# Designs tried in a protein design chat: VHH binders against Beta-methylmalyl-CoA dehydratase (mch). Part 1

All scores and structures are predictions.

Target 1, 351 residues: Beta-methylmalyl-CoA dehydratase (mch), of Chloroflexus aurantiacus (a9wc34)
Amino acid sequence: SAKTNPGNFFEDFRLGQTIVHATPRTITEGDVALYTSLYGSRFALTSSTPFAQSLGLERAPIDSLLVFHIVFGKTVPDISLNAIANLGYAGGRFGAVVYPGDTLSTTSKVIGLRQNKDGKTGVVYVHSVGVNQWDEVVLEYIRWVMVRKRDPNAPAPETVVPDLPDSVPVTDLTVPYTVSAANYNLAHAGSNYLWDDYEVGEKIDHVDGVTIEEAEHMQATRLYQNTARVHFNLHVEREGRFGRRIVYGGHIISLARSLSFNGLANALSIAAINSGRHTNPSFAGDTIYAWSEILAKMAIPGRTDIGALRVRTVATKDRPCHDFPYRDAEGNYDPAVVLDFDYTVLMPRRG
Unless a header shows other numbers, all headers, positions and changes below count from the first letter of the chain; antibody chains aren't numbered by Kabat.
F, E and O are the ipSAE of ESMFold2-Fast, ESMFold2 and OpenDDE, as the mean of both directions, binder to target and target to binder. V2 is 0.75 times the mean of E and O plus 0.25 times the DockQ between their complexes.
[cut] stands for letters that were removed.
Atom coordinates printed by the task and the answers are left out, and those that the model quotes come from them; centres of patches stay.

## First folded at step 1 (VHH)

Design H01 (framework vhh_8h63_2)
Fold by ESMFold2-Fast, scan of step 1:
Structure H01 (fold): chain B 351 residues (1-351), chain A 123 residues (1-123)
Amino acid sequence: as target 1 above (351 residues)
Amino acid sequence: ELQLVESGGGLVQAGGSLTVSCAASGFTFSSYAMGWSRQAPGKERELVAGITSGGSTYYADTVKGRFTISRDNAKNTLYLQMNSLKPEDTAMYYCAADEYSWGYTDSYEYDYWGQGTQVTVSG
């Protein structure tokens, strides 16, 4: 039927194409409660309205990663319903603060296309923009995704691979907080360690492990409306590559972020996603651990109360992180590594 | 410095079995995705089986149920056990390695290749 959307295949994309994704979505207190419950998040900013107000916000905001998942999920029917894998992220910049009751909508532009060597798949590069009801950008990012071809004999499009930014510049970060030493409650935040106390090259084991459950992941993908068949449809995936559904890579990002409270409690919010790689598939039954490295300390121009930290968080499956598994001298990933995530957080400074 | 050396190819009658092996050296084998691709005369190279660094496997529809890929990280060796061989399986078989631990399904996505081992199935 012409009335149904079976998803797009690689041949359906064109360079410069703009896709306005259906449908706008209002984020509710119920969505916030579900997100918190899925990950056991302890961050004070998103848990406590008085804490958020002490930082100059109207109320407790929506978690940056929940904004990410909702914006990402809106792109799935048009971009990645028939996807094999989401390959990476770059240039992710969070904009306007999102509160419960805000309505988000998403638009994407195709900025690159590359047919793979097998002639059966291709990679689509998209720049996606999420906006609120006032048309203010809340998130923009680049992602690239491997998608099936409908017809292996269809001619390849022009190959265009965009130049990906190494990071979001500090001058482009949105810093919505005002911090006063007199009003910042270290005990309520959960740590005495502020921006000044972290050193470039410092490695932090987040200690705890969390086992993924089948129902948990299905609830997450439903909350995000990430209906990609590889995550959603067991009937199809029983005959697929792994014989089972794979965990959404963003679920691993949220698990790692929540685990990082233990060591990074004063990292108020994620301001940017510089890069992300999902290095091995994860499944229900896997236990996720995480550790972080401080990559850079950055001053916010004109600000003495708050700074930025560039952080790498590495997640592993079934492997504790006390010895910081990552890559060897030759650049090869440890087999237990499932996530290599490079992002920028905002953290209070000593006044 | 990275080396992949295939062995075990040869002539087999239709319905027979054969195991090909790939000896790997010069890299941390356990961290790499590994695969077997084949190329028959006049055909495009295709990935017939893949195995991620974590041990998850992939098979092309043409060989699913007949071929089994496995790895021995202690011996730095990759295997392909081929059962119920058909004349259509006749090809040069190449061992492949990739730093991307997921392992691509696209045979051209692998960065490193061996010299190949010839498998000929007669009827």
Scores: ipSAE 0.000, ipTM 0.256, lowest interface PAE 13.6, mean pLDDT 88

Design H02 (framework vhh_8h63_2)
Fold by ESMFold2-Fast, scan of step 1:
Order: structure tokens, then sequence, then C-alpha cells
Structure H02 (fold): chain B 351 residues (1-351), chain A 118 residues (1-118)
């Protein structure tokens, strides 16, 4: 039937095309409870309304990664249903604070197209924007995804590859918090270490491991409405390359973020996603560990109460991180590394 | 900008073995998943073996147990050791580099022909 959306193939995309994604979604307290249960998040900002209010917010906000997953999930039917893989993210910038009861909608613009030399696939570069009910930007990011062609003989589009930023500049960060040193409760936050206490190059083992469950991952992908066939459809994937469904890379990001509470408890929120790589696949039954490195410390212009940290978090499967597995002298990833994630967090300062 | 050059193809008798190699230049390939695909006359190109940047490997059922993929990141070289070759393995073999995983295609070589007589 012409009334169904079979998803777009590479030749269906056009440079400058704008896509308004169906459907707007109100984020409920039930969604928050499910997200918290999936990852066991301990961050005080998203679990305590009084704590959030001490930082100038009206109530406990929606976790930045839950915002990311919901905004991303809305793009799947139009952009990546016929995709082979999501290749990367750049310029991910969080904007307005999202609260339970807010309604999010997503639009995307095609900003680049590149046909691969195989003539059967191409890469689509997309700038996606999530907004709330007041048309305030809550998240914007660039992602590029490889999509199958319907017809290998279809003519290639003009190749346009956008400039991808290495990071979101500190001047572009949204900083919704006001921190009073006298009112910031270190015991409730879970750590005595603030922005001032971290050093560039410092490595932090997050110690604990968490084993992925099949039903847990299916609940996550359903919560996010990420209906990509590789994560969702066992009937197809049973006969696919792995004989099973692959874990959504964003699920690994959320697990690593939750583990990072142990060592980074005062990292209030993710303000930016600079890059991410999924270096090996993950499946139900894998146990995820994580460690982080402080890449940069940044002052927020005009602010003495809060600063930004650029962080790399590395996640591993079935391998504790006490010795900080990453890349060897030759540039090879340790075989246990499944995530290399570069992001910016906001953290209180002494003042 | 990554350039891939395959070598080691040729004519081999059924039951024999060959190693094909792929040399990468222009950029280090340690960040890429690497793979070998093949295309026989009248058929689509298929991924037969792959190796992630982290070292996990994939093999198509048609070659599992007979082919072994390996990489040497210091030499920017990918290998495919092919054992117990069958006439059905006759194809042009292509090296490919993927920025994410084997679902993502970025760079292809020009191919090397493997012909198995029987």
Amino acid sequence: as target 1 above (351 residues)
Amino acid sequence: ELQLVESGGGLVQAGGSLTVSCAASGRTFSDYAMGWSRQAPGKERELVAGIYSGGDTYYADTVKGRFTISRDNAKNTLYLQMNSLKPEDTAMYYCAAYEGDFYSLEYWGQGTQVTVSG
C-alpha cells in the first residue's frame, strides 16, 4: 500500500531537504521511572526535585540522554529504517531544560550526501533539531548514516560532505544552573570533588560492571521508539550476520554514563556530545565496565560558580577498567573496548 | 582520504590455499573496521569476512572455518587467508574500510581476482 512508510532509501534524500518527523511526544513521569530503572542512575539532579531546585531549576529535569534517545528515535522511520548503520555524531548541543509534561518534536535537514564506491549504498549527513512545545531547541546534533540504495543504477547525487566540528565550543553551551556554594549539598550530590579538583589527563576507573539483559534492551529500544530492524526484529536478525539482535549503541552510552557517577557524581548534566565510536558490537549477556579521562577544563564566560569538563568515557565488555584499556602504541583498540565517547559536562566550582 | 590496494590473487587448484592482502595509505586504518567482500559474475557483492577496529571478527557461513581474516595496524595491512578453496570461491575480492562497523561503507579497493580450477 502507498499509505505505508517503507522508509527512505539513499536516492530518496535531497540536499537541503527538510523532514518533519512524526510524531510529537509528551515525556511523562512514567518514562522517567522506566529510564531510571533501565540504568540505575544515581545522579541527584534527575532524581531529587529539592536538589534541582537548589540549582535554580523548577523541579528535577529529564536526563539529557533520555532527551537524546527520544529525539533520535523520532528520526528512525524517515532517516535510518533502511540504514545499515549510524556512523557518528558531531556538534550535539543540549538547549532548554526538559521537564516531565513537556512535548518534544523533531525536524531534520539533509546537509550532505555521498554515494559510496560500491554504487549500492550512500552516506546521508543530517542536522536534527528537537524542540519543546514552546519551539525552544532542547537538542541539536549532526549524525551521518549509511543507507541502502533501492536501485544501484540510480544516478549519484553531487557529493557534499559538511565540515564536522571537533567539539561544541564552550560559548555555545547552555548553562541553566545557578550554583551557590553555601547551598550546594556535597553529601546529597555524592562526592566532595568539584570542577577545581579535576586535572586534565586524569583517569578515573568507575569500578562497577552491569550485565545487559535481553528484555532490558528491548524495553529501552521501545521506550526510545528506536525501531531500527537490527535492534528490534529478531525474525530478520535470526538469519542475519550475528544470528541475533545487536545492542543499540545509545544503550551503551547510557550504561557508561550511569557507571560514571562513581568518580564523576558532580557532573550535573551532559551539555554537549562531541563524538562517539562503537568499536565492537555488544549483545545481551555482555557485562559493561567504564572509565573516563578529563580531556579539557573550560571556564564558562561570565561564570565563577560553574565550569565545563570535556570528558572521554571508554566502555568495555567483560573487562574491568583498572588499567584503563583504550588504544595501544600502534593505535589498536583493546578488543574489549565497545565505546569511545567524547562529551562535555557541567560541574560546580568552589567560589 | 584512504586508499586501498589489494594483491595476492591468482589461479589456484581446488583444495589449495591463497593469501590476499590489502595495503592502506593516505590515512592510518587503525580507526576503521576492515573487510573482504567478493563478487562473482552475475552475483551481488557480498561481505565474506570482517574485522572490527577492536579485533572482533565476522565470517559469512559460506567461508566459515576455511577463511581467516587478520590485520597488522603497524603495517596498515589487512589479510585474508583462504584454505580449502572451491570453484564456487572464484570471484573478484575487494578490500573495504568502514568508519563505524561492517554496516558502514567508506572506502573500497579496486579488487584482486581469485580463480579456483577444478
Scores: ipSAE 0.000, ipTM 0.345, lowest interface PAE 10.9, mean pLDDT 87

Design H03 (framework vhh_8h63_2)
Fold by ESMFold2-Fast, scan of step 1:
Structure H03 (fold): chain B 351 residues (1-351), chain A 121 residues (1-121)
Amino acid sequence: as target 1 above (351 residues)
Amino acid sequence: ELQLVESGGGLVQAGGSLTVSCAASGFTFDDYAMGWSRQAPGKERELVAGISSGGSTYYADTVKGRFTISRDNAKNTLYLQMNSLKPEDTAMYYCARDWYDSGEYNYMDVWGQGTQVTVSG
């Protein structure tokens, strides 16, 4: 029927196409409470209005990853309903601070297309932009997704693969905080370690594990409106590859971020997502552990109160991280590694 | 040039072992899932084994417990070790690259020309 959206197949995309995603969504205090409960988040910035105010904000903001999930979820019916896999992220930049009561909308532009040689699939590169009710950018990112063809005999489009950035430059970061040492409560933040105390190449075990529950994951995907069939539809997935629903990769990102509080408590917010890879599937019943490596320390031009850290966080399933599992001598990921996530956080400096 | 080249096929006696290999070139090998498929005389092509970029493995019920798939990312090479071979394993064996990193192995982008394995009884 012309009245339903069955999702787009590879042939339905065209270079330069702009897609305005349905529907705008106001983020409520209830959404914040649900997000906090799903991950057991301990970060003071998003939990305490007085703490956020001590950093120059009006109130406790919406978590960067909740913004990411809501913006991403709006693209699913149009871009990835008929997708095989979400392949990666690049150039993820957070903009204006989002507060409870703000309304977000998402628009995507097709910036690349590549048909695979099998003639059955293709890769769609999209630049997605989330804005608030004042048309201020809250998040922009590039993702690429492998999508099925409706008809293998349909002609291939011209191949266009965009030049993907390695990282978001420090000069492009939005830094909405003003830090005063007299007003920054280290005890309430949860750690005495600030930007100055971390070293490039330092590895941090986040110690604890969290077991994924079936109902918890269903609540997460509903909160985000990520209605991809592989996460939602057990009737279809019982006959699929794994015989069960797979965990949304973004759920693993949020679990790893929450675990990283133990060791990175003063990492106020994620300012950029440079890259992310979901290396192995996860299921309800898996226990997620995480560790992080400091990849770079970056001064923010003109600022002595706050700096940026580029961080790799690795998540594992059913495998504690005290020995920092990652890749072996041959370059193969440890089979327990489920996430390789490269991002930039903002952290106060001692001055 | 995107290329997969299989080698190591041949004639082997029932109950014997054989390892076939696949050399990949022209792409970042460790970013892709890889698989082995076979086509036996008078039968449809069958996926026998797969390995994700993260190292998770899949085996068809017909070969589970007898075949082992592995990869060497430093050498851009995929392997299939076949043990306890049966006459029913006689087939042309094809190496393939899969865009899908989570283990479906049915969306192959690049294929090799195949290597023949014949099991005599």
Scores: ipSAE 0.012, ipTM 0.352, lowest interface PAE 8.4, mean pLDDT 88

Design H04 (framework vhh_8h63_2)
Fold by ESMFold2-Fast, scan of step 1:
Structure H04 (fold): chain B 351 residues (1-351), chain A 122 residues (1-122)
Amino acid sequence: as target 1 above (351 residues)
Amino acid sequence: ELQLVESGGGLVQAGGSLTVSCAASGFTFSSYDMGWSRQAPGKERELVAGITSGGETYYADTVKGRFTISRDNAKNTLYLQMNSLKPEDTAMYYCAKGFDEYGYSPSEYDYWGQGTQVTVSG
């Protein structure tokens, strides 16, 4: 029927195409409670209105990653319903603070297309922008996805691969917090270690593991409205490539972020996603561990109260991280590595 | 220079076994999903088995329980062990390299070898 959307296939995309995604969504206290329970998040900023107010916010804001998942989920029916894999992220910049009661909408622009040599698939590069009810940007990012062709004989488009930024510059970061050393409650934050205490090259084992459950992941993908068939449709996937549904890569990002509280408790929010790769699939039953490395320490121009840390968080399945599994000398990932996530967090300074 | 070289094909009787191999060069083999496809005369090319960079495997329904895909990253070699062969398994077998480094998608490939012929009589 012309009235249904079966999702777009690779040959349906056009360079420069703008897609206004259906439907705007108001984020409720119920959404926040569900998100918190899925990951067991301990970060004080998003758990405590008095703590958030001590940093100059009107109330506890929506977690940066919940904003990411909701904005991302709105793109799925149009961009990745028929996707094989979400390949990576670049240039992710968080903007205006989002609070419960705010309404988000998403628009995307196709910025690159590349047909694979197999003639059956292609890669779509998309710049997506999420805005609130006042048209303020809350998140913008680039992602690229491998999408099936409906017809292998359909002609290939001109190949255009965009230049992807290596990182979001510190000058482009939104810093909505005002930190007073006298009013910053270290005990309530959960750690005495502030921006000044971290060293470039420092590696932090987040110790704990969390086992993914089917119901947990299905609630996550429903909360985000990420209805990609590889995550949602067991009838198709039980006879598919793995005989089971694969875990949404963003679910792994949120699990790793939650685990990183143990070692990075004062990392108030994610201000930027510089790079993200989902290096191996994950399934219900896998136990996720994580570790982080401090890649850079950055001063925020004009600010002495708060700084930025560039962090790599690596997540593994069924493998504790005490020895910091990552890549070998040849650049090969450890087989247990499922996430390589390079992001920028905002953290208070002593002044 | 990316290259996939298949070997080990031949003539076997129905019910027999055969292993085909693929020697890979010109890319970081261990980082890519790999697979085996086949094409019989007058038929479409069919992907029969895949293995992710992490070692997870999948199989087409036509070969599940009979074929085993494996990889040796130290030798940059992909294998397909074929057991309980049937006349309908007769085809040219092609080694395939996955589209993206560390990709999730053993069924999505961007490079194929020249193939090795497997003929099952019976």
Scores: ipSAE 0.006, ipTM 0.281, lowest interface PAE 9.6, mean pLDDT 88

Design H05 (framework vhh_8h63_2)
Fold by ESMFold2-Fast, scan of step 1:
Structure H05 (fold): chain B 351 residues (1-351), chain A 121 residues (1-121)
Amino acid sequence: as target 1 above (351 residues)
Amino acid sequence: ELQLVESGGGLVQAGGSLTVSCAASGSIFSDYAMGWSRQAPGKERELVAGIYSGGSTYYADTVKGRFTISRDNAKNTLYLQMNSLKPEDTAMYYCAAEDLYYGTDWSYDYWGQGTQVTVSG
């Protein structure tokens, strides 16, 4: 029927196409409570209105990753319902602070197309923008996704691959906080270690493990409206490659972020997502551990109260991280590594 | 920018073994998902084996239990060990690479020129 959306196939996309995704969504305190419960987040900024107000905010904001998942989920029916794989992210920049009661809408622009040599699939590059009810950008990012062709004999489009940024520059970061050493409650934040106390190359074991449950993952993907068939449809996937549904990579990102409180408690928010890789599949029953490395320390121009840290967080399945599993001397990922995530956090300074 | 060069093809008797290799250059090999595809005369190209950057493997039903894919990131080399070869395995074998998130299907953008494997008997 013409009334249903079966998803787009590769040949349905065109360079420069703008897609306004259905539907605008008001984020409720119920959505926040469910997100917090799924991951057990301990970060004071997103859980304490008085703490957030001490940093110049009106109230406790929505977690950066919940904003990401909601904005991303809105693109799925139009961009990736018929997708084989989500291949990567670049240039993820968070903008205006989002609060409970705000309404988000998402629009994407097709910025590149590349048909694969098999003639059966292609890669679609999209720049997606989430805005609030006042049309302020809350998140923008580039992602590229491999999508099936409806007709293998359909002509290939001209190949256009966009120039992808390696990172979000510190000068492009949104810094909504005002920090005063006299008013910053270290005990309530959960750590005495501020931006000044971290060193480039420092490695931090986040210690704890968390086992993924079937119902937990299904609630997460429903909350995000990430209805991609590989995560959602067991009837299809039980005859697929793994005989079961694959865990959404963003779920692993949120678990790793939550675990990173133990060692990075003063990392107020994620300001940018520079890159991410899902190196091995994860499933319900896997126990996730994480560790982080400080990649860079960046001063924010004109600010002495707050700085930026570029962080790599590595997540593993069924393997504790006390020895920092990552790549061996030959460059091979440890088979237990499921996430290699490069992002920028904002953290208070002593002045 | 990744360049792929296959080697190791040749003539082999039915029931025999052969290893084909693929040398990669021009980019960081360990970041790529790699695979072996084949095309026999008069048939469509078939993906026979794949390996993710993290080491997880895939095999087509036609080769499961007989073929083994492996990678050596220190040598920037991909291997396909083929055992219990059958006349039906006769094909041009192509090395392929892409920066692929794990998914349910394999598509590659970087291809070598191929190496011929002929199984007699």
Scores: ipSAE 0.000, ipTM 0.295, lowest interface PAE 11.2, mean pLDDT 86

Design H06 (framework vhh_8h63_2)
Fold by ESMFold2-Fast, scan of step 1:
Structure H06 (fold): chain B 351 residues (1-351), chain A 120 residues (1-120)
Amino acid sequence: as target 1 above (351 residues)
Amino acid sequence: ELQLVESGGGLVQAGGSLTVSCAASGFTFSNYEMGWSRQAPGKERELVAGITSGGYTYYADTVKGRFTISRDNAKNTLYLQMNSLKPEDTAMYYCATDSPYEYFGSDDYWGQGTQVTVSG
């Protein structure tokens, strides 16, 4: 039908094009409860209004990853409906704090295009910006996707590949917290270990495993409105590449983040996503474990109460992480590794 | 800079076996998803098998149970072991990179192909 959106194919994208994504969405306390239930998150900041208020916030905020999933989900019909693969993310910077009742909207700008050598596909680079009802940026990131061509004989555009940042600089981080040693309850936070206690190169096994369920993942894709068919449509995927639906990579990120409470309880929020890789597919029935490495410790200019940690979290399927599986001596990922995630968290210091 | 060179094709009798290989250069092979596709005269290119950077394998229904994809990251080489070959398997076989599970900068590259002909 002329009234339906079949999605964009590679040749439909133009350098400099702005796409305003439908539809704005108010995040409700019901959305928060569903997100918390999907992952069993224990972080005090997003679970306790009094705890959040002790850090200078008006109430318990929306989890950074729920903000990410909702902003990302709004781009799917326009950017990746005809995508073969989501290839990457860079420069993910969280901005204004989001609270229940806030309304988010998303806009993307095409910043690069590259036709692949097969002549049948191309890569589209987009800069996506999520804003609240006051037009304050809540999240911005660069994403690139491999998209099919409608017509293999359509002419190739000039190749433009944007410069991708290796990380979000500490000076660009939004730090909405004010920490008072007198008001910071270590018992309620869940750990006595603060920013000062972590060392670069330290490896932390998060111990616990969580098994993914079919209904759980379907709830996640519906909550985020991430309707990519490889995650959503069993009728199609039963006859597809894997014979079943694959788990959304962002679902693995949220599971790994929730597991990381055990060892990183005082990591209040994710302030930036520097990079990430989904190295192997995951399916319902797989049990996810995780471990983390401290990559860098960063002072926030002018602040003695809070600092930043750059962290790598690795997630595995059906393999406990006590020996920190990652890459072997030849540079190959362990076959059980499903996530290699590099991000920056904010953590209180002893002032 | 990226180059994929397929070899090992040839003529084989129905029911026979053949192994084709792909030598890769110009990129960090172990970071990339690798696959085999084929194209018969008058037909579109069909994905046959794939292997992720972490070693997970997947196959088209037409070849499941007959073909095995594998990789040797130390030698930068991809393999496709083909058993119980049928005349319908006759095609040019192409080595390709594709990275549906990588966050940073995968590109889809194709080799020149190697011909496999199965006679009845």
Scores: ipSAE 0.000, ipTM 0.366, lowest interface PAE 11.8, mean pLDDT 87

Design H07 (framework vhh_8h63_2)
Fold by ESMFold2-Fast, scan of step 1:
Structure H07 (fold): chain B 351 residues (1-351), chain A 122 residues (1-122)
Amino acid sequence: as target 1 above (351 residues)
Amino acid sequence: ELQLVESGGGLVQAGGSLTVSCAASGFTFSSYWMGWSRQAPGKERELVAGISSGGDTYYADTVKGRFTISRDNAKNTLYLQMNSLKPEDTAMYYCAAVDEGYSYDLTEYDYWGQGTQVTVSG
């Protein structure tokens, strides 16, 4: 029927096209409870309203990654329903703090197009912006996605590949003016290690493993409204490449973030996503482990009580991380690596 | 330039075994999803087996229990071990590769070889 959205194919995208994604969504305390239950998150900032208030926030905010998943999920029917692969992220910048009761909406702009040599697929570069009910930006990011063509004989568009940043500069990070670490409770946060105690190049094993369950992943994808066929539809996927549904890569990001509490408890919030790569598929039954490396330490202009850490978190399946599996000398990922995630967190400093 | 070269095809008696191989060059093989597809005379092309860089495998119902896909990342080589071959397995066998991502059907492979013919007498 003409009334259904079959999703967009590569030839349906145009440079400069603006897409307003259906539908705005209010994030409820029920959504927060479900998110917390999916990952067992221990971070004090998002778990405790008194803790968040002691740092100058109105109440316990919505986890940055839940904001990411909801904003991302809104783009799926228009951008990636007919997608083959989500290829990468760049310039992911978190803005205004999101609280339970806030309503988010998402718009995207097509900023680049490249047809692949196979003549059957192309890469679409989009800049997506999530806003709250006050039209304040809560998240903006660039992603590029491989989308199939409806007709292999359709003419290729002119190739336009945008310049992608390698990272979000510290000067572009949003730190709420009201936030202060003056009364920071180390015991309630769960660690005595603050920004000052971490060293560039330091590697941290997060020790714990968590096994993914079918119901858990289906709940996650429903919570995020990430209805991509590969995650949702077992009838189709039984005849597909893996004979089974594949875990949403963002689910692995949230599992790795939750595991990273053990070693990074004072990493209060994610301020930026610099890059992310899903290096191997994960399935229900896989056990996820994680480790992190400190890539950079950055002073935030005008702030002495809060600093930024650029972190790489690597997640593995069915392989503990005590020896820090990553890439070999040739640049090839260890077969157990399922996530290579480069992001910036905010952390208190001694003042 | 990315290149996939299949070898090992030939004539085999029904009930026999054969291994076809695919040599890959021009890309980081160990980070790519690899697959085997076949096209029999008068039939549509079908994906028969797939393998992730981490070793997770998929098999079509038509070959499950008889065929085994494997990879040797040190040699940049993909294998398909075919056991208990039937005349119905007669087809051109194509090696396929896809760049990083969550591709899940035949049309979603980025690169294909020229194929190697497998003929099963019965």
Scores: ipSAE 0.012, ipTM 0.411, lowest interface PAE 9.0, mean pLDDT 88

Design H08 (framework vhh_8h63_2)
Fold by ESMFold2-Fast, scan of step 1:
Structure H08 (fold): chain B 351 residues (1-351), chain A 121 residues (1-121)
Amino acid sequence: as target 1 above (351 residues)
Amino acid sequence: ELQLVESGGGLVQAGGSLTVSCAASGFTVSSNYMGWSRQAPGKERELVAGITSGGSTYYADTVKGRFTISRDNAKNTLYLQMNSLKPEDTAMYYCAKDQYEWLESGAFDIWGQGTQVTVSG
């Protein structure tokens, strides 16, 4: 009936259109427990209320990536139901700290449209904003997505491609911590390596692998409310391109982040997502490994106790990362690479 | 013009090998997700193999370990090497291209006309 949301096709989007996504969602301790169980995260900030309080926070906050997945998932029915591919992210900035009991809502604005030369598809660029119950921004980011046309003969819109930032500037980062790193508990954090100890160009193998399971991935997509049929509906996908459901790219981001504890234990929180690319599909049964490179070290203006690191984390499937697989000299990804993720973390420094 | 042309089909005895090829024009095979599908009489089309722009491969359970998908970038040609062929592999084999690296939806958008493979025995 006309009472259902069949999703939007490319022709349904308008430049400057604002979409208020249904529905606001309160994040509970149960959501945190499910997220922790899916990834086995060891980061002290999100695992220990006393640890978080020692850094000036009210309690253990919600993991930055769980905030990302929940905000992202709310956009799916309106932006991505008729999507072919999620093409990338840019300008992802985390804002106010989110705690259990906070309620998030998401709004998107269409900031660009480009019809493809096939005349059957187009790219929609959206700026999405997640806010808490006090209308404080918790996350904003740009995403662009390939969407089908309902009618190939529908006239093309004016082509508008937004200027995408290469990174979130350090001056735009939110630093919620109020205590000096001099009182930082290295033993509880799990590593003696602080901001000062990392070098630009340093590569870190996170060693361990984790095998994805069908039930695990279904629980993840349900937790995030990412109901895209390619992740959810085996009846449709069994006759699709791969004969099976594909893993949500954000699930790979969270697996790689959790693996990165081994080498980056003091990377307290993700302050920004500069770019992300899902380079090859992943499926249940694949074993995910990860490695990271330090891209830049940035001073936080006015702070001597905390710095920012720009990090690339690369995830692979069924391929250990001791030799740091990435791109060849021509810029082509290694076939085993499934994620190229460029992000900024906050890390204590020795002052 | 974006075009795919298959060749190399024919009659082969059970247990034998055959390579089918797909010549591409108007685009580069190494920059796109490419696949091989087959359709036997009275059956729906089945995807048997795929290769992403990055070189990652997929195989249907029915052919895994027997078929190998590959490409020759200099010749702009996609191949399917078929080993240990069975009568059940008898089908029209179609080459397919996706305009995007890999999709979150299960659709190829450009198809060839097909090449017939018949396995006797």
Scores: ipSAE 0.013, ipTM 0.428, lowest interface PAE 7.6, mean pLDDT 88

